# Ledger of designs, part 35: VHH binders against q86w26r167to484

Target 1, 318 residues: q86w26r167to484
Amino acid sequence: SLVVLQGSAGTGKTTLARKMVLDWATGTLYPGRFDYVFYVSCKEVVLLLESKLEQLLFWCCGDNQAPVTEILRQPERLLFILDGFDELQRPFEEKLKKRGLSPKESLLHLLIRRHTLPTCSLLITTRPLALRNLEPLLKQARHVHILGFSEEERARYFSSYFTDEKQADRAFDIVQKNDILYKACQVPGICWVVCSWLQGQMERGKVVLETPRNSTDIFMAYVSTFLPPDDDGGCSELSRHRVLRSLCSLAAEGIQHQRFLFEEAELRKHNLDGPRLAAFLSSNDYQLGLAIKKFYSFRHISFQDFFHAMSYLVKEDQ
Key: E = the ipSAE of ESMFold2; O = the ipSAE of OpenDDE; V2 = 0.75 times the mean of E and O plus 0.25 times the DockQ between their complexes.

## First folded at step 17 (VHH; framework vhh_vobarilizumab_d1)

Design s5 (at its last look DockQ between E and O 0.51; V2 from the best seeds 0.00; counts 0 for: pae E 9.0 > 2)
Fold by ESMFold2, look of step 17:
Structure s5 (fold): chain B 318 residues (1-318), chain A 121 residues (1-121)
Amino acid sequence: as target 1 above (318 residues)
Amino acid sequence: EVQLVESGGGLVQPGGSLRLSCAASGFTFSDYAMAWYRQAPGKGRELVAYIYPGGRTSYADSVKGRFTISRDNAKNTLYLQMNSLRPEDTAVYYCATDTIRYGDLQFMDSWGQGTLVTVSS
């Protein structure tokens, strides 16, 4: 079976995909139906050294001793979760061209076209903008839309986000007193931004007297809370404005080239110090052969989209 | 156990009308968006129409203005009124839950058996 989960940025596609793996592993989802469930981040597949099924299985298992023969004995009992098809990077496409391969011959495309492991189950998450690239690969698919958080799911999210019950109660009380914030939290990505903002305010000892009035204000409140102070000792508002412009530039270039992982040099090109910007950029080390290489990404795709959209607002018209 | 049972299909001449029904059980029907899909012979399934819990609807361009999706939450029933039928509307029509809540995934693989609609002279 093949299911396409679609929704705009922040609707919880990645969180849902990871929850599916956890719930399957604990026996609460699809009991007895799958021998293995594999999570594949489309953002990260460019890091595969070789586009072979064995390599993908080693990547997913984190172990070059994965029992490939046992795994492939019953392909119909396998589920592959391909998370973020819209985040499949153009460098991956360029690497295929360097090897003399077309995109249709990549492992992911062969899985989606049902040429490789045609009896396995697939779940693909994507934003709608990528459907034009995905639909030609599909033979039969169910398209499912993610709605976001119910009232009960919002309450549970707040309880889970904060380790301290008193913090969770305080944060939820603040959100419930602002109907605009509460409605916005039906979008899980926004809910995460709001929880992070409130946690940041609590950690800094600040009292929340004015709450955001719309989604743009919500992101700006987060940005204002977490932008680092200027190290050069100049005007802090000008320095924070410079860092904001640099984040917008990185996001815009990334979107234009369909890049979601950035090297240290690319951050320096945009005058950004990755370690100082942990609230906006995360880093991971990836093993590429015997070498370990560090890559950065926005902590959530919604930040990349937000800064990209804001890049139009920081430009002067004439 | 989630069950979706379609009915109301049949043979209709071009320009005619049919009303499809889908009886739903095993879940709180009023909380979920519902959809109709169709599959012509040798082709993939395509979305025809959907309706959210609050009543908002959307339609594929090929059926807009001719088909109307509706629901009766008291009877746990989804409907598709099909007017001005054309030969290209010939397909097996399926009822599905076409949306999910964040924490409930068991409905993603639930389909009805389908009901055949044939539009032919």
Scores: ipSAE 0.012, ipTM 0.365, lowest interface PAE 9.0, mean pLDDT 76
Fold by OpenDDE, look of step 17:
Structure s5 (fold): chain B 318 residues (1-318), chain A 121 residues (1-121)
Amino acid sequence: as target 1 above (318 residues)
Amino acid sequence: EVQLVESGGGLVQPGGSLRLSCAASGFTFSDYAMAWYRQAPGKGRELVAYIYPGGRTSYADSVKGRFTISRDNAKNTLYLQMNSLRPEDTAVYYCATDTIRYGDLQFMDSWGQGTLVTVSS
């Protein structure tokens, strides 16, 4: 079986994929159907040591001694969750056509095309724009959409996000009174951004005077709230602007080169301090052979997209 | 139980038009995105068009400008207006709910019987 789960950025595809793994592991989801469920983050595939199926399985198992031979005896009882196909493929990028597929990309393509393990089950998550790249690989697939939060789920999210009930109520009240914000909060990722923004404002004792009019404004509000001051402790506009430009540059370079994970050296190249940018960047440790290496990524792909878009505006000011 | 019943298929000449209907029951139709798929002989099932609850639509490149997906929530019915039909449009057309909530993910296809569209001179 092949299922394509599509949704815009922040709709909860990754969350769902991870939850599926958990629920399967606990016996709640697909009891008795799959012996193994392999979660593959497409953005992380580049970190594989070898472009082989065996290595992919070792990677997923977190064990180089996993019984791969045994696992592969019954492919029909295997589920691969390929999370973030859009982070593997760059739709509509002219450069992609010129560069061809990497061996690691090819590995996944062979899996998707059913050349490799034709009887296994596949769940692929992607953004709609990337479907154009995925469709040629699909022989037979069911497409499904993730819709985001219901009204009840939005309310629940606010209640869960804010530890203080009064703050939760205030934040939710603000959002409910604004159609743009309320609608935007249908997208879980945006809902998080909004909640974080509001929380940041409340903690700073700031009154929300102007409400965002669109998603860009929402991100700008968030960015404005959490951009760090310069290292000298000053909150100069110049310092903030510098950091913004640097984030934009990082994002743009990443998108241009199909990079979603950044090493410390990359951050330094852009004069960014990873730990100070926790509002925008997350860090994860990855096991590469016997070594552990730290990589940074934008907290959500939507941030990278936003800063990439902003890079065009910032360049014009230079 | 979710039921989807396609109708409106038939034989049509190239350049002709046909309107497909899908009667939906067993769920709150207005809350879900709907889609049309088609499967030509010897080929895999492909997405033709989908429509969100809010009315936003998307089309395969092969049918853009020729096909129109629409819905009537009051009638729980999905439509596909097909204009300027071509021989390559010959296929069995299927209606599907194209949305998923957590817990509803199934790898087994729950497709209707479909309706055959044949475009031939």
Scores: ipSAE 0.055, ipTM 0.431, lowest interface PAE 2.5, mean pLDDT 87
ESMFold2 (binder alone), look of step 17: mean pLDDT 82; pTM 0.832

Design s6 (at its last look DockQ between E and O 0.44; V2 from the best seeds 0.00; counts 0 for: pae E 10.3 > 2, unsure alone 64.5 < 65)
Fold by ESMFold2, look of step 17:
Structure s6 (fold): chain B 318 residues (1-318), chain A 121 residues (1-121)
Amino acid sequence: as target 1 above (318 residues)
Amino acid sequence: EVQLVESGGGLVQPGGSLRLSCAASGFTFSDYAMAWYRQAPGKGRELVAFIHPGDRTSYADSVKGRFTISRDNAKNTLYLQMNSLRPEDTAVYYCATDVIRWGDLQYMDSWGQGTLVTVSS
């Protein structure tokens, strides 16, 4: 079977995909149905050194000794979770833009088109706008939309996010009194942004007097709360503006080249100090053959999109 | 707790029409995208049509212009109007919700029992 799970940025597609693997391994999801479940992050597949099915399996297992022949004996008992098809990195090459797919994309395309392992089960998560690239590969697929939080799930999220029950109640009360903000918290990623913003205000001893009234205001409130000054001191507001401009530059370059992972050197090219920007950038170490390399990404794809949009305001001055 | 019940199938001559219905319960119908799938003898299930919560629709190329998907949110009912039926439309037709919530992971494979449509002379 092939299922396409669709959801806007922040609907928790990645968290859901990872929870599915854990619940399968624990025996609570799809008991007896699959011998193996493989999680493939489309954002990270560009790091695969060889584009062969066996190497993909080794990479997913984290073990170059995985029993490939046993795994492939019964392909109908395999599930591949292809998470974030919209985050598949394709090199931006103007000279070659009319031709060619990368070897990694060719392997995934053969899997999706059912030419490779046609009896296995596929679950593909994606943002709806990326369906233009995915739909030509699909022949027979079930399309499913992932909705965000119910009212109960929002309440549970606030209770879980804040360690202090009174803080949780105050934060949730603020959100419930603004219908636009409360509806926006249906999207888990935005709910996280709102909770982080409110916690940041409380940690700084501030009283929330005015609430954001739209999605742009929500992201700006978060940015204003967490954007650090440059580490060289001086006027902190000018330093924060420089850091903001640098984040916009990184996001714009990433979007232009369809890149979502950045090396530490690339952050330095944009005058960004990754460790100081943990509120906006996350990092992971990846084993690439014998080497271990550190890569950064925006904590949430909506931040990359937001800073990219902001970059046009900076370019008006030129 | 999601329940989908298809009806309206039957034997029809080529060129005829049928209207399929799917009664839905156990979820807030208006919030969910709904779809019709079909399974011809000896073949896998294929998407026929779907309708988003905002009433945007999409159709398989093989049925465009002949089939119309619609919904009645007040009755929690999904419809498929099938006109100009052809022998290749013979299949079991299934209703499905195309939306899940975080608490519903175990029901991603939920289908109705299906309703048989046979188109023959």
Scores: ipSAE 0.000, ipTM 0.323, lowest interface PAE 10.3, mean pLDDT 76
Fold by OpenDDE, look of step 17:
Structure s6 (fold): chain B 318 residues (1-318), chain A 121 residues (1-121)
Amino acid sequence: as target 1 above (318 residues)
Amino acid sequence: EVQLVESGGGLVQPGGSLRLSCAASGFTFSDYAMAWYRQAPGKGRELVAFIHPGDRTSYADSVKGRFTISRDNAKNTLYLQMNSLRPEDTAVYYCATDVIRWGDLQYMDSWGQGTLVTVSS
């Protein structure tokens, strides 16, 4: 079977994909149907050492001694979850751009086209805008749409996010009184941004006087709240602006080159301190052969999109 | 609650035509993709046709050129025009939609009761 899980940024596609793996592992999902479920983060595929199915399986298993030959004997009992098709990265090698698909991209394309392991099951998550790129690859796919938070779920999320009940109530009150914020919180990722923003304001003793009027304002409010001072310890506007510009530059460069993972060296190139930017960037360690390497990514692709957009507004010369 | 009610099935001779309908309720019909599935006796359920909210369509190879999926958003109704029917098309036909909520692993289709199509000489 082939299923496409479609949802806007922040709707929880990744969360659902991971939950599927967990539920399968615990025997609550697909009991007896799949011997193996392979979770593939599409943005990570570029990190594969080889563009081979076997290598992908080793990667997914986290074990180079996985019985790949045995696994491949019964492809019908395999489920591949390709999470974030829209985040499939291209290697920074300009030469490969000219030649079409990278070998790693080709590997996934062949899998999606059912040329490789035609009897296996596939779940692919993607954003709606990226569906156009995926559709030509699909044969007889089911399309599933992810809905955001209900009103009850929004309320529950606020209650869960804030450890202090009074803060939770206050935050939720602010959101409920603002149609834009309330609607925005339908998207779980945005809800998190809003909660984080409000929490940050409260912790800083700031009263929320002006509320965001659109999604851009929401992100701006968040960014303004959590932009760190420069390494000199100064919290000057100039320092904050520098960090903002650097984040915008990083995001823009990433988007331009279809990159979503960044090495620490790349952050340094942009004068960014990864650990200090935890509000905006996440880090993960990846096993690359015998080596472990740390990569950074924006906490959510929506941040990268936002900073990319902002790159057009922020003047580099100032 | 999502409800799907199929109709229009029946007995038809080879080469004949049928039009199936599916009345949908319990969700914003226009915002979601819809599909027709069928299950022949002794066989598994298979996708027949799929239509996106923007009316983009896809078909199983076995029905391409013969079947047409369409939708009327104003009526919350899905259609399947079946032409040049073959005995191999004999099956129970199901209307389906795929809607899931965040945090709820309900990625299975919502199914109706189905409508039987029998193509017999």
Scores: ipSAE 0.197, ipTM 0.616, lowest interface PAE 1.6, mean pLDDT 87
ESMFold2 (binder alone), look of step 17: mean pLDDT 80; pTM 0.805

## First folded at step 18 (VHH; framework vhh_vobarilizumab_d1)

Design j1 (at its last look DockQ between E and O 0.01; V2 from the best seeds 0.00; counts 0 for: pae E 18.0 > 2, placed apart)
Fold by ESMFold2, look of step 18:
Structure j1 (fold): chain B 318 residues (1-318), chain A 121 residues (1-121)
Amino acid sequence: as target 1 above (318 residues)
Amino acid sequence: EVQLVESGGGLVQPGGSLRLSCAASGFPFSDYEMAWYRQAPGKGRELVAGIYPGGRTSYADSVKGRFTISRDNAKNTLYLQMNSLRPEDTAVYYCATDVIRYGDRTFMDSWGQGTLVTVSS
């Protein structure tokens, strides 16, 4: 079977996909149904050394000696979770197929079209804009929309985010008193930003008297809370502005070149110190041949979109 | 540089208890999901328990009710309290952050060096 999970940026598609893998591994989800569940990050598939099914399986298993023959013995007992099809977004048109897709993207297209492993189960997550490129590849698919948090789900998220029940209650009370903030928290990515901001304020002993009035204010509150104040002699505002410009520049370059993973050298090109910016950039190490390389990405795709949009406004803040 | 150092493993009889610790440094620990994995001899690494930044936990069926994952954000330390240990729990236990595992997929620098737990009859 094939299921397409669609939702706007920040609706928690990646979080749900990761939770499904965790729940399957812990025996909570689909017990006994699948022999193997493979999580494939579409933004990371560019890191495959070869564009072959065996290499994809080695990549997912983290072992070039994975039992590929056994894995492929019963393809109907395999689940592939293809997270973020929009990060492979290219027109699939006949006039463009002679130009070709990248070899790694071609492998995923063969899986989606059911030319490779036609009996396996697929779960594909995507943003709606990319559906125009995905739908021509699909044969029979169930489409499921991932919506934002209900009021109950928002309350549950706050309770889960904060270890201390009193912190959770205080944070949720602050949010509920601001209708704009409460409505914005129906978007899980925004809800995470708000919880992180409030936790950061509480850890610093600050009183939250003024709450954000819109999505831009919410992101800026997060930025102002977590942006390092490493300024040699000026105020924290100048230090934060310089790092903000660098993050905007990185995001804009990434969008321009359709890149979502960045090497440490690329961060240095933009005057960014990845370890100091963990609130905005996450990192992972990958085995690439004999080398282990560290790659960075924005913690959420919404941050990359936000900083890209901000790049036009940062110049006007001069 | 991210560093994860596990400790607290050892030899224990069936039914006994152990407490594992993972000292973390080089990243904002309180903002990251943390997890314990284990690898039994001749097998791939298995997710044992996970904990979100806000404290929500998840457990493998094989350890539910016996193991408790917790974190101390002030000390940048992750814990695993293991009670009612069984011979099947014998494994090297690894501390991990921001890691998704399918079978034996390992992010070398996102993992600690591991601590051995042996449960012998």
Scores: ipSAE 0.000, ipTM 0.113, lowest interface PAE 18.0, mean pLDDT 74
Fold by OpenDDE, look of step 18:
Structure j1 (fold): chain B 318 residues (1-318), chain A 121 residues (1-121)
Amino acid sequence: as target 1 above (318 residues)
Amino acid sequence: EVQLVESGGGLVQPGGSLRLSCAASGFPFSDYEMAWYRQAPGKGRELVAGIYPGGRTSYADSVKGRFTISRDNAKNTLYLQMNSLRPEDTAVYYCATDVIRYGDRTFMDSWGQGTLVTVSS
């Protein structure tokens, strides 16, 4: 079977995908149907050492001694979850001016097109805008749209996010009184941003006087709250602006080149300190052969989109 | 709330034609895959045709060459042109889209009330 989960940024596609793996592993989902469930983060595929199916399986298993031959004997009992098809990265190889698919992309394309393991089950997550690229690869697929939080779910999220009940109630009250915020919180990722912003404000003893009027304002409020202060008492504003511009530059470069993972060296090139930017960037260590390498990504693709959009504004001011 | 309202069903003679319509509301229509299903008396519901947001179409083997699914995004309307109708095409036809709620994590199909197509001499 082939299923495409569609949803806008932040609707919880990745969360759902991961939950599926967990539920399967615990026996609550698809009991007895699949021997193996392979979670593939599409943005990480570029890190594969080899563009081979076996290597992909090893990667997914986290074990180079996984019984790949045995696994491949019963492809009908395999489920591949390709998470974030729209986040497939292209290698920065200057030389490949050629509009061709990378070998790693090709590997996944063959899987999606059912040329490789035609009897396996596939679950693909993607954003709607990326469907134009995915549709030509699909023969027969069921498309499922992921809807965000219901009103009840929004309330529940606030209660779960804030450990203090009073804070939770206060935060939720603020959101309920603002139609823009409340609507925005329908998107789980945005809900997190809003909760984080409110929490940050509360921790800083700030009263929320101005409420966001649009999604951009929400992100701006978040960014303004969590941009690192200038250590040196003198030019705090300049430093904040510099960091903002650098984040915008990083995001823009990533989008331009379809990159979502960044090396430490890249951050340094943009004069960014990854660990200090935990509000905006996440980091993961990846085993690349015998080496462990740290990569950074925006905490959510919506941040990268936001900073990318802002990059146009920042350039105009220069 | 997602709403799907089918219309255009009726009685037709074998070899005849019908055009079904489905008016959609409550969701970004242009971004969703849409499909027609049908349920014949005493049989299960089966997929008839699907259309992707990009306009790509798929058909059940039983209706290939006879049925055409199309969409008008400006009108939020799904169509099924049925030609060369056969008695075996007699069924209630449903417009559908698939959704999943984040919290429930259950696949839910959104269906209209259906429209009856009867092919009989």
Scores: ipSAE 0.019, ipTM 0.280, lowest interface PAE 6.8, mean pLDDT 86
ESMFold2 (binder alone), look of step 18: mean pLDDT 82; pTM 0.823

Design j2 (at its last look DockQ between E and O 0.52; V2 from the best seeds 0.00; counts 0 for: pae E 14.2 > 2)
Fold by ESMFold2, look of step 18:
Structure j2 (fold): chain B 318 residues (1-318), chain A 121 residues (1-121)
Amino acid sequence: as target 1 above (318 residues)
Amino acid sequence: EVQLVESGGGLVQPGGSLRLSCAASGFTFSDYYMAWYRQAPGKGRELVAGIHPGGRTSYADSVKGRFTISRDNAKNTLYLQMNSLRPEDTAVYYCATDVIRYGDRTFMDSWGQGTLVTVSS
């Protein structure tokens, strides 16, 4: 079976996909249906040394423990979760010209078209914008839309986010008194940004006097709270503006080249100190053969989109 | 709550036509992919036709050229025009959009009750 899970950036597609893997592993989801469930991050596929099905399985399982022959004996008992198809997008114009696909995109396309492992089950997550590139590959697909948090789910999220019950109650009260902000928290990624902003304000001893009035204000409130990291106890407005411009530049270059993972060298090219910018950039170490390499990404793809949009405002001023 | 209500099914002779309708509520209809599925006796549900928010359509090979899917976003209504009906088209037809709320599994399948189409002389 093939399921396409779609929603805007930050709607919880990745969180749900990862929860499904965990629930399957614990026997709660699809008991007895699958021998193996493979989680494939489409943004990380670029790190794959060889673009072959066997190497993808090794990547998902780790070295020396992947019995590929046995895994492939019963492909109908396999589930592949392809998370973030939009993060592997090729320009639509290149596909229309039929110039060919990258080796890594070709591997995923063969799975999706049911040319490789035609009896396996697939779950694909994507943003709606990428459906134009995904639709031609689909035959029979069930489409699922993520609606975001209910009112009860928002309350539970605030309660679990804050370790201090008084902080949780105060944060939720602030959000509930602003209809725009409360509505925006239906989107889990925005809810995370709001909780992080409020926690940052409370930890810095700040009183929230004015609440954000729109999505742009929400991200700016977060940015203002965490930019630049106060490593030495001081900060200037010029320094904050430089770091902001550098983040915008990184995001814009990334979007232009369809890059969502960045090496430390790329951060330095943009004058960014990755470890000091943990509020905006997360890092992961990846085993690539014998080497371990560190890659950075924006903590949420919404941040990359936000900084990309801001980059046009900064450039227009010149 | 997401609700889908199908109508327009019935008994028709081979070569005849029917128009199915699906009234949708509980979500922003104009933003989502919508589809018709069918289930013949003793078989699983199969995709018949789908339509995207921008109007792009797709069809199963078995119905291409005979069926037309359309939507009226102002009325939150999905349609399936079925022409040149054959006995093999006999099935319960379901309107579908698969939506879930984050953390709520009970909405993985949002289907209507279905409308029966019987093609028999």
Scores: ipSAE 0.000, ipTM 0.275, lowest interface PAE 14.2, mean pLDDT 75
Fold by OpenDDE, look of step 18:
Order: structure tokens, then sequence, then C-alpha cells
Structure j2 (fold): chain B 318 residues (1-318), chain A 121 residues (1-121)
């Protein structure tokens, strides 16, 4: 079977995908149907050493001794979860070559097109806009749309996010009084941004006087709250502005080159300190052969999109 | 809330034509895959036609060449042009999309109330 999960950025596609793996592993989901469930983060595929199916399986298993031959004997009992089709990355060097598929992309495309392991089950997550690129690869697929939080789920999220009940109530009250915020919180990722912003404001003893009027304002409020202060007594505004510009530059470069993972060296190139930017960037260690390498990514793709968009504004002011 | 409202059904003679419409609301219609299903008396629900956001279409073998699925994104409306209708096309026709809420984690089909198409002499 082939299923495409569609949803806007932050609707919880990745969370659902991971939950599926967990539920399967615990025997709650698809009992007895699949011997193996392979979670494939599409943005991480670029890190594969070889563009081979066997290597993909080893990578998914986290074990180079995985019984790949045995696994491939019963493809009908395999489920591949391809999470984030829209986040497939391209090497920087390929800009010069005609928009051909990278070998790693090709590997996944063969799976999606059912040329490789035609009897296996596939679950693919993607954003709606990227579906245009996925559609030509699909023969027969069930399409499922993730809609985000219900009203009850929004309330529950606030209660779960804030450990203090009074804070939770206060935050939720602010959101309910603003139609834009409330609507935005239908998207779990945005709901997190809003909660984080409000928490940050509360911690700083700031009263929320002005409420965001659009999604951009929401992100701006968040960014403004969590941009690092100047360490050396210098003009805090200039430093903050510099960091913002650098984040915009990083995001823009990433989008331009279809990159979502960044090396430390890349951050340094943009004069960014990864560990100090935890509000915006997440880091993960990846095993690349015998080496472990740290990569950074925006905490959510929506941040990268936001900073990319902002890059146009920042350039105009120069 | 996702709402789908079918219309255009009725009684038609064999060889006749009908055009079904489905008005969609509660989601960004233009971004999502839409499909027509039908359920004949005593039979299970079956996929008739599907259309992707990009316009790619698929059809059941039984309706290929006779039915055409289309969409008007500006009107949030799905269409099914049915030509050369046959008695075996008699069914309740549904427009649908699969939806899931974040908290439910269950795949559910969103269906309208359906519209009855009867092909009879």
Amino acid sequence: as target 1 above (318 residues)
Amino acid sequence: EVQLVESGGGLVQPGGSLRLSCAASGFTFSDYYMAWYRQAPGKGRELVAGIHPGGRTSYADSVKGRFTISRDNAKNTLYLQMNSLRPEDTAVYYCATDVIRYGDRTFMDSWGQGTLVTVSS
C-alpha cells in the first residue's frame, strides 16, 4: 500500500510518523502485519554513505549487521515511512549540473515509483506544495490530510506545555482573545512557537501589549524574544540585528541550495554560534562511517521559511 | 470542520449524461487530493475517480473514457462529468478526502451525504 500524508508545515507529520514507529514497536499498531518498519528522514538521506538500498536498511536499523538479505526476502512485510519528501537535500556541488536527481534521491524515487520493492508498504509525508513533485512518481496512492489541532486539542496543548496551571490559563486566555493567534494555534508547530513566545515574555516579566496580527508577527515576536543579547556591553541592537541577518542568510542559502542540515563550519561562515541559538537551531550527531559529525537544522522548517522570507527584507535595508 | 456537499444526482436514461458537483469547505481545497466514490445497492463503496492538486487524474477501469473528474479551485468545487451512463452506474456518489486530526491519529475518510444517480430506462 502507498499512503501520502499531507499537511502544512507544523501540522505534526513528523510527530505522527515517529509515533507510528513507536506504536508498531510496542505492538499497538499493525500487530503482525510488518516485520520491519523503516523510518527514513528525507533530510538525512543525503548523509548516507552509499546510495544503495542495503545501506539505507543498515542506516535505518542502526546496525551494519542487520540481516538485509532476510529482510528483503519478504518485502510485503516491510513498511517504509519516508518523512519529509519536501526536505530532500541536494549537495552544494550539484548546482552546476542540470537538475538531475542525486543518487540518493534516485534511490527513494525508485521506492516511491514502486520499481524497488514493489510489494512493500510506503507512507510518505510531505507538504502540499511539494506534492506537485511527488505526484508524477505516484501510481496509486491514498491521500490523507493532517488538519492540525481541534479546539480541545489546542486547550490541551496549552495545559501540557505550561506546568503551572495559572500560566497555562493566562497564556490560553491571551490566545483566545486574539483570533489570529487562536487560528494559528491550529497548527501544532505554530502553537509551540506561540506558547514559547508567551512563556518567554512571562519569564521576563513582560506584559503582552501588542498581539501579533499575522503569522509573520508571531515569528517576529518569537525571534525578538529569543535573540541573544550582546555579551560585551556593546550596542545590543546591532548585535541582535547581526545575528538576525546571519540567520536569514543561512536560511536563504539553505533554501536556495535545498539544504536543511548545516555543518558547524557553515554556521561559522555565517558568524553564528550554534549552541547559543538553541531557540532557532537544533543539533544532532550523525554517524558517518567511523566518524560522528554534528549537524544543525532549524528547529522547524517554518523557521527556515520565515528567515528566508526575511532575508529579502533585510537586503533591502542595506 | 471539513464539509463536503454533493449535488447533481438524479434519474437518467441509459446513454445519458449527468454532472455531479461537490462543494468543499473547511480546508484549503486547492492543496489536496479529491476523489469520487460510489456505492451501489448491496455493494461496497468503490473509488470512481481521483484528482490531484496538480490536475493529475485517475479512473476506475469501469468508468474510463466515460467519466471525467475536474476541479475548480477558485470555487472549491469538485466535478464529475458522467457520460454514456449505464444501469450498472446506479449508485450513491460521494466526494471524499482522507483527513486526520493530530490528536486522533486515526485515518478517517471525510464524506459528504452523497447524491443518488439512477440509470434506468
Scores: ipSAE 0.034, ipTM 0.489, lowest interface PAE 2.6, mean pLDDT 87
ESMFold2 (binder alone), look of step 18: mean pLDDT 83; pTM 0.836

